# Ledger of designs, part 6: VH-VL binders against Rho GTPase-activating protein 7 (ROPGAP7)

Target 1, 201 residues: Rho GTPase-activating protein 7 (ROPGAP7), of Arabidopsis thaliana (Mouse-ear cress) (q8rwq4r167to367)
Amino acid sequence: LALEDIDGSPSFLEKALQFIEKYGTKIEGILRQSADVEEVERRVQEYEQGKTEFTFDEDPHVVGDCIKHVLRELPSSPVSASCCTALLEAYRIESKEARISSLRSAIAETFPEPNRRLLQRILKMMHTISSHSHENRMNPNAVAACMAPLLLRPLLAGECDLEDDFDGGEDNSAQLLAAANAANNAQAIITVLLEDYGSIF

## First folded at step 1 (VH-VL)

Design r2h6 (framework fv_rolinsatamab)
Fold by ESMFold2-Fast, scan of step 1:
Structure r2h6 (fold): chain C 201 residues (1-201), chain A 122 residues (1-122), chain B 107 residues (1-107)
Amino acid sequence: as target 1 above (201 residues)
Amino acid sequence: EVQLVQSGAEVKKPGSSVKVSCKASGYTFTSYYMHWVRQAPGQGLEWIGEINPSGGSTNYNQKFKDRATLTVDKSTSTAYMELSSLRSEDTAVYYCARGPSYDEWLGYFDYWGQGTLVTVSS
Amino acid sequence: DIQMTQSPSSVSASVGDRVTITCKASQDISNYVAWYQQKPGKSPKLLIYDASNLETGVPSRFSDSGSGTDFTLTISSLQPEDFATYFCQQYDNLPYTFGGGTKVEIK
C-alpha cells in the first residue's frame, strides 16, 4: 500500500499517482469528482487479480478514487499525531517566511523517513494537479480540500491540537464546530504545503 | 557511474525495420523510465516514446504510435526501440535517455546514450 | 500537444557577454521546464530542471527564470566552451516537447 511492493517494484498507489500526473492534469474536477463506487471496487479487485498496470484509457476519476481508497485503508495515517501537531504549530506562525521555514523544519526534523517520503510523493501529485488549475479547475485550495482528511487523519480525529480550544460541555453544535475547525486547519496546512511546495521540499 | 550504451549505426532500405538497443548500467534499471528521442540532421529533438522497465507499460508520441515499438529485457538491463515501415525522412540520430524515477514520474532526461545514426536510403 | 517556441534561432556573442534565450509554452506548464546543451556531434546534456535547479557540475553562470508560459535561460558571462545549441523541454504533460533550439556562436 505504500509506494513500493516487497520486491522494490512500484506499488498500486505509486502507479495510480503516476497515472493521475500523466492523464489527470486536463480533467475538470479531478480528485473532487467521484467515480461509481462499484467501478472503484472492481478496479481494486482487478489489481489483486494481476491487472497491475494502468492504461491510458482508464477513467481518471476511477483512478483518483483508487488513490483515496488506498490512503483510507492504510493501517496508520501518512502523518502521525505528533507530526500533525508539529505541522499545526508551524502553520500558526503569522509571518509567511517564518511559517514556511518552520514547516520545512518540522517535516525534515520530526517526520520518520518513510512518512516524509510518502507525504512528499502524494503532495507532488497534488502539486502537479493544482499547477494546472486553468485546465482542470482544481486550485491548491480545492485539491487540499479533497485530500487533507486522508493525509492528516489524527488532526481530524482531535488527537493533535496544541491546546484545548474547546472548554465547553457535551453539545452536538459544539462538536460540529470543533470538527469544522479541525477540517479547516487540515485544509489550510495542505494548501500552504502545495502553494510553497518548492520552498518546503 | 551511470552509462547508456547504444548499438552501432545502421543503413536500411525504405520499407524495412530497424531495432536499436540501449544497454544501461550503474543504476537500478527498473527504477527509471527509459525514453527514445530522435534528431534529424540539423534539426531539433523529437520525443518518440517512453517505457517503464518495471512493468513494461509504454506511452508513444501519436506521430510514431503505429510504427514504433518499445521493449525491455530486464535480465540484461537493455531497452529496445523498433521502428517499422522506414522512409527517407526517418534518417536521424536516435537517442535513448533516462527519464524520471517513480518518485518524480514526469521529468527531464538526466543521462543520454551516445546516439545511433539510422540512415534510410535505397 | 504543448508547443515550445524558442527564440532566437541563433545568436553571436563575445566572450564575457550576457546571453539570453527565451522559450514560450503554448499553455501553463508551471515550472516543469528543463534546459539542455548540445555540442556538435554529441548528445544533449541536462543543464537546468524545475525552472531553477542547476544540474550537478553545471557552472553557476547558467541560470533560468520564469514560470507559467514564459521562460528564460541566461548565461551571465559567456565562455568559449559555451558554444553549443540550447534546447528547452516541457515535462508538464505527454508528449514531451522541445523548443526549436538556439545556436550560440562565440565571436
Scores: ipSAE 0.000, ipTM 0.457, lowest interface PAE 15.7, mean pLDDT 83

Design r2h9 (framework fv_rolinsatamab)
Fold by ESMFold2-Fast, scan of step 1:
Structure r2h9 (fold): chain C 201 residues (1-201), chain A 123 residues (1-123), chain B 107 residues (1-107)
Amino acid sequence: as target 1 above (201 residues)
Amino acid sequence: EVQLVQSGAEVKKPGSSVKVSCKASGYTFTSYYMHWVRQAPGQGLEWIGEINPSGGSTNYNQKFKDRATLTVDKSTSTAYMELSSLRSEDTAVYYCARETYYDFWSGDAFDIWGQGTLVTVSS
Amino acid sequence: DIQMTQSPSSVSASVGDRVTITCKASQDISNYVAWYQQKPGKSPKLLIYDASNLETGVPSRFSDSGSGTDFTLTISSLQPEDFATYFCQQYDNLPYTFGGGTKVEIK
């Protein structure tokens, strides 16, 4: 389980998410600003060597990048290709009220329990950060821009069942347009999940 | 032995300021956040703010941010809370409290408290 | 701000009784709740943190149950030294907030 080690103790990811919720809310550019790659790699190695706790003295940008590192290194996306398709179908509904209801249903009905729990946990941290945008400058759209590519990887890779409005062929300009549209859709989906977090979960 | 020792009771006029001290001993002062909490007579507990003694960074309850100032003196392991523009409703016992870090998962509760400082604001 | 609603405001119980105090958060706080005991004229004392972890030196008759929004402090076999006011506190998000307190009177 990504949130728990095999012995049931909190995982590296869970500890990093808790750190950001407690110490990251007032840090300008949290989750967007990159830390030094060598510092991130060092901190990950320290975890492997037994420094399994984050102290209040840690650099929040390093911890934020540790979260992204874990998500990038997961063998499979937190949201599978079929689940991405379900989210995209729900998101395309033009009525805001019907869209929110459909997103709630898609998550409840199509997501395997571990994937739903992982997505909800990560969104809780993201929601906490975006709720403090006056201090950290990270509104829901900004947080979604940083995290959506890590959460909805199959959508970005073009593995979803639904075709984009911009049909990308072998032409490079059409392919770039399709990729931009997929990125915009991923960000928009995550933004809705953050803005209507209480209605969806 | 870990302990927090606060300064003595104060009687202040409305509009004045009060500065309460909290001297830490028995642990590494810079390793734990210090919090300030008040309790009006017969009332509940109200969080004022926190300070990281290592860097001096602070967070305040919005209700107090325009009047409260938290500082530390690392050389004497002492934390201070200054509250300005005092009103009669500021009459309360003011506590300093250490935030625990047993480990990251189990941290954040207030494990050690000062004895409290009664601040009375009267005309 | 997260509101912590504590009930009852007071309870009278005899030595040996089981006492139950409830605390409700206005939103999900996971397990980030602590319980404190305050005796007259004294500072609060930490009893329980992370909803279920008993602070060192606290008697085993104190326990907590609950997660998310609903939490319960239980004192089994109440003792004379348990006369006090009890407070819950959330530390899930700033500002930290406390329940209104429950006064336990032995009578």
Scores: ipSAE 0.000, ipTM 0.444, lowest interface PAE 17.6, mean pLDDT 84

Design s1h1 (framework fv_siltartoxatug)
Fold by ESMFold2-Fast, scan of step 1:
Structure s1h1 (fold): chain C 201 residues (1-201), chain A 120 residues (1-120), chain B 107 residues (1-107)
Amino acid sequence: as target 1 above (201 residues)
Amino acid sequence: QVQLQESGAGLVKPSETLSLTCGVAGGSFSGYYLSWIRQPPGKGLEWIGEIDHSGSTSYNPSLKSRVTISVDTSKSQFSLKLSSVTAADTAVYYCARDYEDWGSYYFDYWGQGTLVTVSS
Amino acid sequence: DIQMTQSPSILSASVGDRVTITCRASQSISSWLAWYQQKPGKAPTLVIYKASSLESGVPSRFSGTESGTEFTLTISSLQPDDFATYYCQQYNSYPYTFGQGTKLEIK
């Protein structure tokens, strides 16, 4: 239901993704630069009140933050803990060809259809933006950095079974290192999915 | 541990081009941005611009007409050129790494800085 | 451009004091604010990011808070090594902008 409303019409998220694809490609720092929080909240409320279309004169940074708002507010991560584990296992394969093949298989075999469609749809928008990096300064790494925490939440939360355990509690430096490693892995996985989008989807 | 080191001429004549290079050691900067930041003596910090490994740049609008930042990945270095300098461009110039946080960047590693004086 | 205003410009304090430095943004920056410490003749070093997150290796006596567009850096028990100039930086919007600095000096 994330991409379509109950009656089958495009959702708020789908309309925002379409807007960014059409009007965001030449905007410097799109998806990276934040909009005013109050303007984002206002625009979300306007949608709820029946302003369901994004017009050409909307602020692209506000629309980008609307996408992030929707993803943050989803009851469950776009990619589940088990799906994150499958992606991390595939990503760790050293051969590029085997890695791409394993990522494709992981997505096809472990993802529920709604989650696969949601991830593919969001990555399509992200791929479009990163393909215009000369104009917008958002290369695949930069786009992945913005979006990976919203897409791979269980990986960052330590819910994946491949994450190493360590003696916790009072050891803040070990916890910070683990968090940094998880963030780097999430960004790297999404970067590969963007760079090889056509081979994986 | 990433180490950043600025180098270049410490004295530049008015109207000439200021040229500095930052050497990057102790890690790959692929997936990060690298910035130039300056500080006039006794004053605050001013962000000049940033670049990534692919050469994608963003510049402070106040300096955009005079600034060029470039990258040489084979030498693990990036460079700043600031044209048509005046005494107002006298400053300590720092290179810094932009650490990513939700598509926003703060500077987690800084070079030691190099003083550039613009004087006849 | 987003303007960052720090207060006070100069703060005189003694070892053991609790000190608070304030930074105000001219518009909303959410939590996208960092604090840097700069000692004379040295490069700035990161103290706090995302308004309240302590950088690795920074003593726990440092803390940050946010309330709307107002941000504070607090040192709970000032040590000799803490006398420096502190800068806030917003990283919500291009161009990145810094406050003018607060010099923390010995009373």
Scores: ipSAE 0.000, ipTM 0.432, lowest interface PAE 16.4, mean pLDDT 83

Design s1h22 (framework fv_siltartoxatug)
Fold by ESMFold2-Fast, scan of step 1:
Structure s1h22 (fold): chain C 201 residues (1-201), chain A 124 residues (1-124), chain B 107 residues (1-107)
Amino acid sequence: as target 1 above (201 residues)
Amino acid sequence: QVQLQESGAGLVKPSETLSLTCGVAGGSFSGYYLSWIRQPPGKGLEWIGEIDHSGSTSYNPSLKSRVTISVDTSKSQFSLKLSSVTAADTAVYYCARDHSGYDWEDLYYGMDVWGQGTLVTVSS
Amino acid sequence: DIQMTQSPSILSASVGDRVTITCRASQSISSWLAWYQQKPGKAPTLVIYKASSLESGVPSRFSGTESGTEFTLTISSLQPDDFATYYCQQYNSYPYTFGQGTKLEIK
């Protein structure tokens, strides 16, 4: 599981999420602002060498980039292609009340338990950050923009059944438009999950 | 071992500003957060806000327009100011250490050290 | 804001009893819950942190469990010093919120 090491202790990801929740809430641009590349590479190398502990004086932007690195490098997306399809279908419902209910049902009933727990854990950190937007300038939409591509990878890869057919697949401009639409949908879905976090989880 | 003690005026008139100080002894300000909590007589606990040694604050939204927490590292103390008080602000006020520590395990620790509390009565 | 609801509000028990106090969160707080004991006229003291971790110096008869959004504090064999009001507190997100308290009193 991404949140626990083999021996059941908290993983590097879990420790990084806890750090951001405690020390990232007042940091302007947290999760969006990139850290110094060499510092991120150093910290990732330390992780690869088994140094998974964070100290209170770590740079929050470095820790944020470490979270993104871990999510990007996961063998499987936190949300599978079929689960992305379920989320997209629920999101397209016009009624806000029905949309929230359908998103809750999709997550509770179709997600494998490890994937549901992982998504919920990451959204908890993201919700905490967006709840402090007055201090960090990261509202739900901004947090979603940074994190959605890492959470809904199959949607961006064109693996979801509900995507509209687009002509060609050989036309680069049509492919760019489809990619932009997928990115917008991913951000919108994550934004709803953050804004209605308490109703969905 | 860290010890916390609240001090300040025990009586505040309606519409005035409530001012309290928390003195810190037996340890450093570095590496932990300090919270203010209040308890109206016979009622439960309400979190007011927290601050760290650098002055970074988080406030309860219900009080945010009226509350200011500040730190004075030279005097080893933290303070609470609550403006425009009413009878509803009558409570015992506590300062407490939110144990943040210096490693990842301490980042989510509860409030392990509390002051004795000081009663503030709002009346004319 | 996350609402914390405790039950019961008052629990009457005798020395030697096994007592359980429950706290429910209005939304997921993972394991970020602490339990405090408050004796009359005194400040609260930390008993359990991170849902099930026993604070240093607290007797082993105290334990905490979690199941989803439901949390319990159990005292396996009640002692005279344990009669007090108990509060749960979530520290998953700001604002930190407390339950309304459970008064454990002598039957």
Scores: ipSAE 0.000, ipTM 0.436, lowest interface PAE 17.3, mean pLDDT 82

Design s1h24 (framework fv_siltartoxatug)
Fold by ESMFold2-Fast, scan of step 1:
Structure s1h24 (fold): chain C 201 residues (1-201), chain A 126 residues (1-126), chain B 107 residues (1-107)
Amino acid sequence: as target 1 above (201 residues)
Amino acid sequence: QVQLQESGAGLVKPSETLSLTCGVAGGSFSGYYLSWIRQPPGKGLEWIGEIDHSGSTSYNPSLKSRVTISVDTSKSQFSLKLSSVTAADTAVYYCARGTYYEDYVWGSYPDYFDYWGQGTLVTVSS
Amino acid sequence: DIQMTQSPSILSASVGDRVTITCRASQSISSWLAWYQQKPGKAPTLVIYKASSLESGVPSRFSGTESGTEFTLTISSLQPDDFATYYCQQYNSYPYTFGQGTKLEIK
């Protein structure tokens, strides 16, 4: 129910995504620039108290952080550990044509429908933002850097079924390197999904 | 005074790879983005793709599966490879420089094209 | 992709005339539009950027305007050196797209 409340009305997340698509495309650094944490928490609380509409005079950076807040607070990642593994495997295909085809197939065949809809909806907003990069300075790579950790959480947390079988408990330096590699992979996967959005979705 | 100069084979056979290089002279290679643009005889302009000094690329989706742009900052050059060419790829190929916004904290993007190379005609024929 | 439509495709004019070329974007591009001049056998050269800003070294008889998704290039008093093909280009979104071109020729 990430995109719809239990009564079927658009959720806080859906309303925030619509706001960014309508009012955020010309805002420099949108999704990257952080708003005041206290202001974000205040706006989330106002929603819970009945202020359920975003108006044109809202701060776009606050609304962007509301999206991140919702994604961070989801009990389960938008993309499960097994789905992350499927995306990573498809992404590693050397041929660009085969890679795009494999990513499309992985999403269509392995994702539960609600997770596919959620990922596609968020990527639609991200694609809209990156399509206005000359106005907002947020290209696909920059948008992916901001959002990938929230979308591919299991990959960043080391929960995906990877080929590597390693002892992460003792070597903190190796753990940091592995985490950096995972973050780079997550960003790269999301970047491809944005750059080839029309071919994949 | 920036000068861009295209070089490469003017004749390419169908199914082969078109390869061009653009030399950049008269200033630092850093601080701008570099694009390839083509123009079929008697027709309009089509943007192919761009690259910055760090090697970050953006490609026209219609050509993305066939295009690779690379940069060699030590030689002040950037290059275009277009695979599996057909007669439809016959065109004058231009390299061009785009200015970009410095001192912005959230990124830099190319702007309009302020300098163009003279263009090089590539004919695809057996 | 954003489509750029130019009109007219061919414009015949005399030296001293005021001429206007138009360019329409299929969706909002804000002011992120450039105009280029291309003479036969030569590379395009920049005339106007950001819809209305005159490139350094370009004569003041050239000007650009914008109104929503419609853009114009005006030459207030046409000189012999101005006969060329003119292209508009949006740089709001990838991929960058150009208009079809307007050929300005001697009447």
Scores: ipSAE 0.000, ipTM 0.418, lowest interface PAE 18.5, mean pLDDT 82

Design s1h30 (framework fv_siltartoxatug)
Fold by ESMFold2-Fast, scan of step 1:
Structure s1h30 (fold): chain C 201 residues (1-201), chain A 121 residues (1-121), chain B 107 residues (1-107)
Amino acid sequence: as target 1 above (201 residues)
Amino acid sequence: QVQLQESGAGLVKPSETLSLTCGVAGGSFSGYYLSWIRQPPGKGLEWIGEIDHSGSTSYNPSLKSRVTISVDTSKSQFSLKLSSVTAADTAVYYCAREDIVATDWGYFDYWGQGTLVTVSS
Amino acid sequence: DIQMTQSPSILSASVGDRVTITCRASQSISSWLAWYQQKPGKAPTLVIYKASSLESGVPSRFSGTESGTEFTLTISSLQPDDFATYYCQQYNSYPYTFGQGTKLEIK
């Protein structure tokens, strides 16, 4: 996934991210509130038919859902299974200072450049939104809750290869607990990346 | 009251990096996008890119891979770097302010005076 | 990229004349168009934004109109201070693009 089309023009995703940064910072519940599914589908179809620019009268919630639609429909997660494993290992370090250092190293050393650039670009928009939480009610935790499942899909799907993820749970309760822990870890990881954005990127 | 002022070397050698800074005086840095626009001698205007106070950028694809715009809010300035320059990059470079309104953005209400950058050896 | 084409490239006129210059977009840009005036050796200055909105401090003899992908800038009674090059700019989409310019000169 590139942030620009083959001919070098900004992609649908890049244009949507720019719109949210320009227009979405004062919108209460931005990225959290869902737009009408039919409106989102219509707008995606309009892009495919040549309406590649977002205009002033766009609903910011529709544009936010367009971003989520693109991320959800990607053939591969923005962060691969191996990269999720690296982030999770770094996140589990108990010292905050060592954790931030390890997350920075994991991103710099493990991520292919296009994946790192894509993640950093999306986090920049998310950081901008969370920096205006007094106006939009979306603090880093709230933004992370909305976006983490789309960014760290392999972690949620149990595709990461950490040894402690193979604890041998074989009943419905153990499976539900594992899923809840994965979701909490994904949100926590993204929250740290937002709160310490300047130290990590 | 708002003043934009370009500064930087007026002569750059081919293959090197063009570096310019725009100082913003008398106005807030937040709530606006700041752009670089250039004009080769006797020709029209070309938009290079824009940046906001948080460092979010958008670039003209025609300058793909050569442009970096950065911001230093503590100094109330933003900067342009254009790598691998050739004679085609000789132009007057302007910095300009883009007014951000909830339903309207992308036009430039204040411009710097412009600074001529000549690419030659 | 959206291409902006201005017509005419050069316009000769006399003080007191009504002059109109045109700008055509290669695709729909709604009303997202601005007009700038540039005098020799000076930076451009904003005249019109959102196709027809007059910038603060600009004389009321300037006006803009839109019709589909065609936009016009009109000066109702040309003054000596108005001889300059005029540029249109679309801001509907990235990259922002300018017309090639219309030079308004003394007849």
Scores: ipSAE 0.000, ipTM 0.430, lowest interface PAE 16.3, mean pLDDT 83

Design s1h9 (framework fv_siltartoxatug)
Fold by ESMFold2-Fast, scan of step 1:
Structure s1h9 (fold): chain C 201 residues (1-201), chain A 122 residues (1-122), chain B 107 residues (1-107)
Amino acid sequence: as target 1 above (201 residues)
Amino acid sequence: QVQLQESGAGLVKPSETLSLTCGVAGGSFSGYYLSWIRQPPGKGLEWIGEIDHSGSTSYNPSLKSRVTISVDTSKSQFSLKLSSVTAADTAVYYCARETYYDFWSGDAFDIWGQGTLVTVSS
Amino acid sequence: DIQMTQSPSILSASVGDRVTITCRASQSISSWLAWYQQKPGKAPTLVIYKASSLESGVPSRFSGTESGTEFTLTISSLQPDDFATYYCQQYNSYPYTFGQGTKLEIK
C-alpha cells in the first residue's frame, strides 16, 4: 500500500520517512517549517520521472512537506472514521494507565492491519523527531500539531458520530467551534500516542 | 552486498593522533549513517560517533573534544581521527553501518568491518 | 547517558539447553534495543533489532522480549555455534550505549 510499491520495493513515502529519521533530527522546526510549494511539487514530479532516491543534499523541509503531500493526497485517511471514534473514546478515559491501555486495545482490535502498520510507521518517524526535541525544538505536542490533521482526517471532517461534532454544520459560529474542538482532540490523541509510544506499540 | 574494511597504522605513540579509514565497497551508502565503535582488549564495546554521506556528525560526549569523523564520497570512505591518545585508547576499532531494514527497525548496526587493533605504546 | 546492565556476566550451559540473558536500561528506551553475538577474534554480528525482531539469516531459535526497561534474549535449544559473548545496545538516544556483555560458555 502506501509504504511499498507493487513490486515490494520501498515507496516514495517510506523513503521520505527514512530521510527525515536520518537527516531531520537536528533540523530546527522540522515538520513545522514549510518549504516552497513549487519546490515540493517539483520534487514529487521528479520521483514520478524516476528520481526515486532522496540524497543527503535534499532540503529536509521539502522532504517533510513531501510526506504531508502524500498523506493529504491519499484516497482514504490513514485512520478511518470508526478508528478515529475508537481512539477518541479511549483518549477520554481519565486514568492515564487505563487511557494508554485502551488506546493500545483500540489500535490492536479496531484497525485493519494495513492501516495499523501505516499509522505505526508514521508515528515511528514522529517519535524519533520528538525524541530529539533538544536539538530540533519539536516536542511531542509540536509534532502532533503538525501531523494530526493529516492522520485523523475523519475527526476533522466531522465524519465521527460523537457529541462534540454534532450540530456543527448549520451554524457558522458553531461550525468553527466544532472544528477547533476536533483539531484540539486530534492533536491531543496523537500527542499521547507519541509520549507513550513504547507502551502502545 | 555492502562490505566495510578498516585500515590505518596499528601503533600510535602517546600524545599523537590515531588515524583510521573505513572503505565502503559493494554499493551506495548515501542513505546510511556510518559509525566508529571500539573495544579495548578483554572489555566491552564503546560507541565513538557517526557520520552520514553529507558529513553530518554526532560524537560520544566522552570523546567529543578529541574526535573528528570525516567522509570522502569520491573514494567511498570515511575516517576517524582521535587526538592526544593514551594507553586507554588501545582497542580494536570497528566501522559499522546503521540502517533501517523496514518500518519496524531503526539504527541497529547491521554490517561491521573486521576490526583493526590499534596499540598506544612508546 | 543511558546505562545498560546485563545479567549474568557468565552463563554456563549445555547443548540443547534453553538459555535467557537479561539486559536492563537505566531509563526508558522504548523498543530501541539490539542484541549482538561476538565470537573470539571476530566482529559482532546483529541477532535481534527493535527488541524482538529477528535479523535476516539468524536461526529461529533466537528470540527477544521486552517488559518496560527489561529486555531478554532467549536461545530455545543451544547449538555449539551459539557459544559466544552477547551484547545488548540501546539506540534510543545519543550516545548509543552497550551492556557489559554476557559470556555464554559450555558447561
Scores: ipSAE 0.000, ipTM 0.446, lowest interface PAE 16.1, mean pLDDT 83

Design s2h17 (framework fv_siltartoxatug)
Fold by ESMFold2-Fast, scan of step 1:
Structure s2h17 (fold): chain C 201 residues (1-201), chain A 123 residues (1-123), chain B 107 residues (1-107)
Amino acid sequence: as target 1 above (201 residues)
Amino acid sequence: QVQLQESGAGLVKPSETLSLTCGVAGGSFSDYYLSWIRQPPGKGLEWIGEIDHSGSTSYNPSLKSRVTISVDTSKSQFSLKLSSVTAADTAVYYCARGGEYYDILTGYPFDYWGQGTLVTVSS
Amino acid sequence: DIQMTQSPSILSASVGDRVTITCRASQSISSWLAWYQQKPGKAPTLVIYDASSLESGVPSRFSGTESGTEFTLTISSLQPDDFATYYCQQYDSYPWTFGQGTKLEIK
């Protein structure tokens, strides 16, 4: 379970998100700056061995990387391929006003409730961080860049059913270009969701 | 707070290799793409190439056969080598930081620049 | 390569004027465009990113807009510190490319 354990108690992910909201808002480069890989691996291992509580003296960068680790290791993306397609279609609307409205509708109408709750919960933490950019140097665009690949995995994997029609063929330069465009689209979508969080959720 | 500083020889002979190093202080070194950009006297800006903390590079196709960029994360430095120089390579060379590290390469603006160092190619 | 065309190459203006500099991309670059200010003898500094987002610490008199492949940088009430050369840069596709620059000078 992503946000709660089988017994209904908050999960490791939920506790890590709460930690970042409480202790990460004043940390420069939070979510962007990498922690020592060995420290992250050790903290994840401690969780697996039963130490599920984060203390106030933990390294916020380690906790941020724990969030990324959990999201990366989820069996399925927080946002499915069909939901990514719905978001990308909504995002392509040229009018900002209509785009925001369409994104809200896509989320409300196409997302299964557990996926919508998971995405909203993660965006709440991200929105909190980006709202303190004067202290942490992480504006909505920066937060989106760090997190979008983990939230919209099918879009980056080329699994979205859009008419862009990326054809398989062993052209590494074309694949790199498509991947860069997908990453830019994912970042842009998440940036809109953060900037207009209150209008969309 | 973040500072980038170029260093290296200011005079290079035609046909030799131009070599510059950029030291990065303050902020996070490993979370950004690091680029070299040049500006010939009185002209505009030309992107040379970039490197990330893992040593992955992208070069401007116009210069790719002559350019090598390398990174030394232990010293928070990255370096440029441009081979077979001619008078056309005379320029102010800037190092610049830009973009957050992504799992997949993406575009970015340059938020911090070094002061620039003039390299003159002359016999 | 994506070609970035700036106009005008030179713009003469007076303090207090509203000035607009234009940059056109040879193909769609979405909103992936930045504007830089470069004063003589100095490195460029970031002014606008993502076509219309104001960089932290930059005065609010600077703004950017986009319409298709055409981008503009506007300074609503020109100040003495604004006389500089301005460059646009696209970061949609490698290689990153810059416009040729617009020199904003005193009339």
Scores: ipSAE 0.000, ipTM 0.419, lowest interface PAE 19.4, mean pLDDT 83

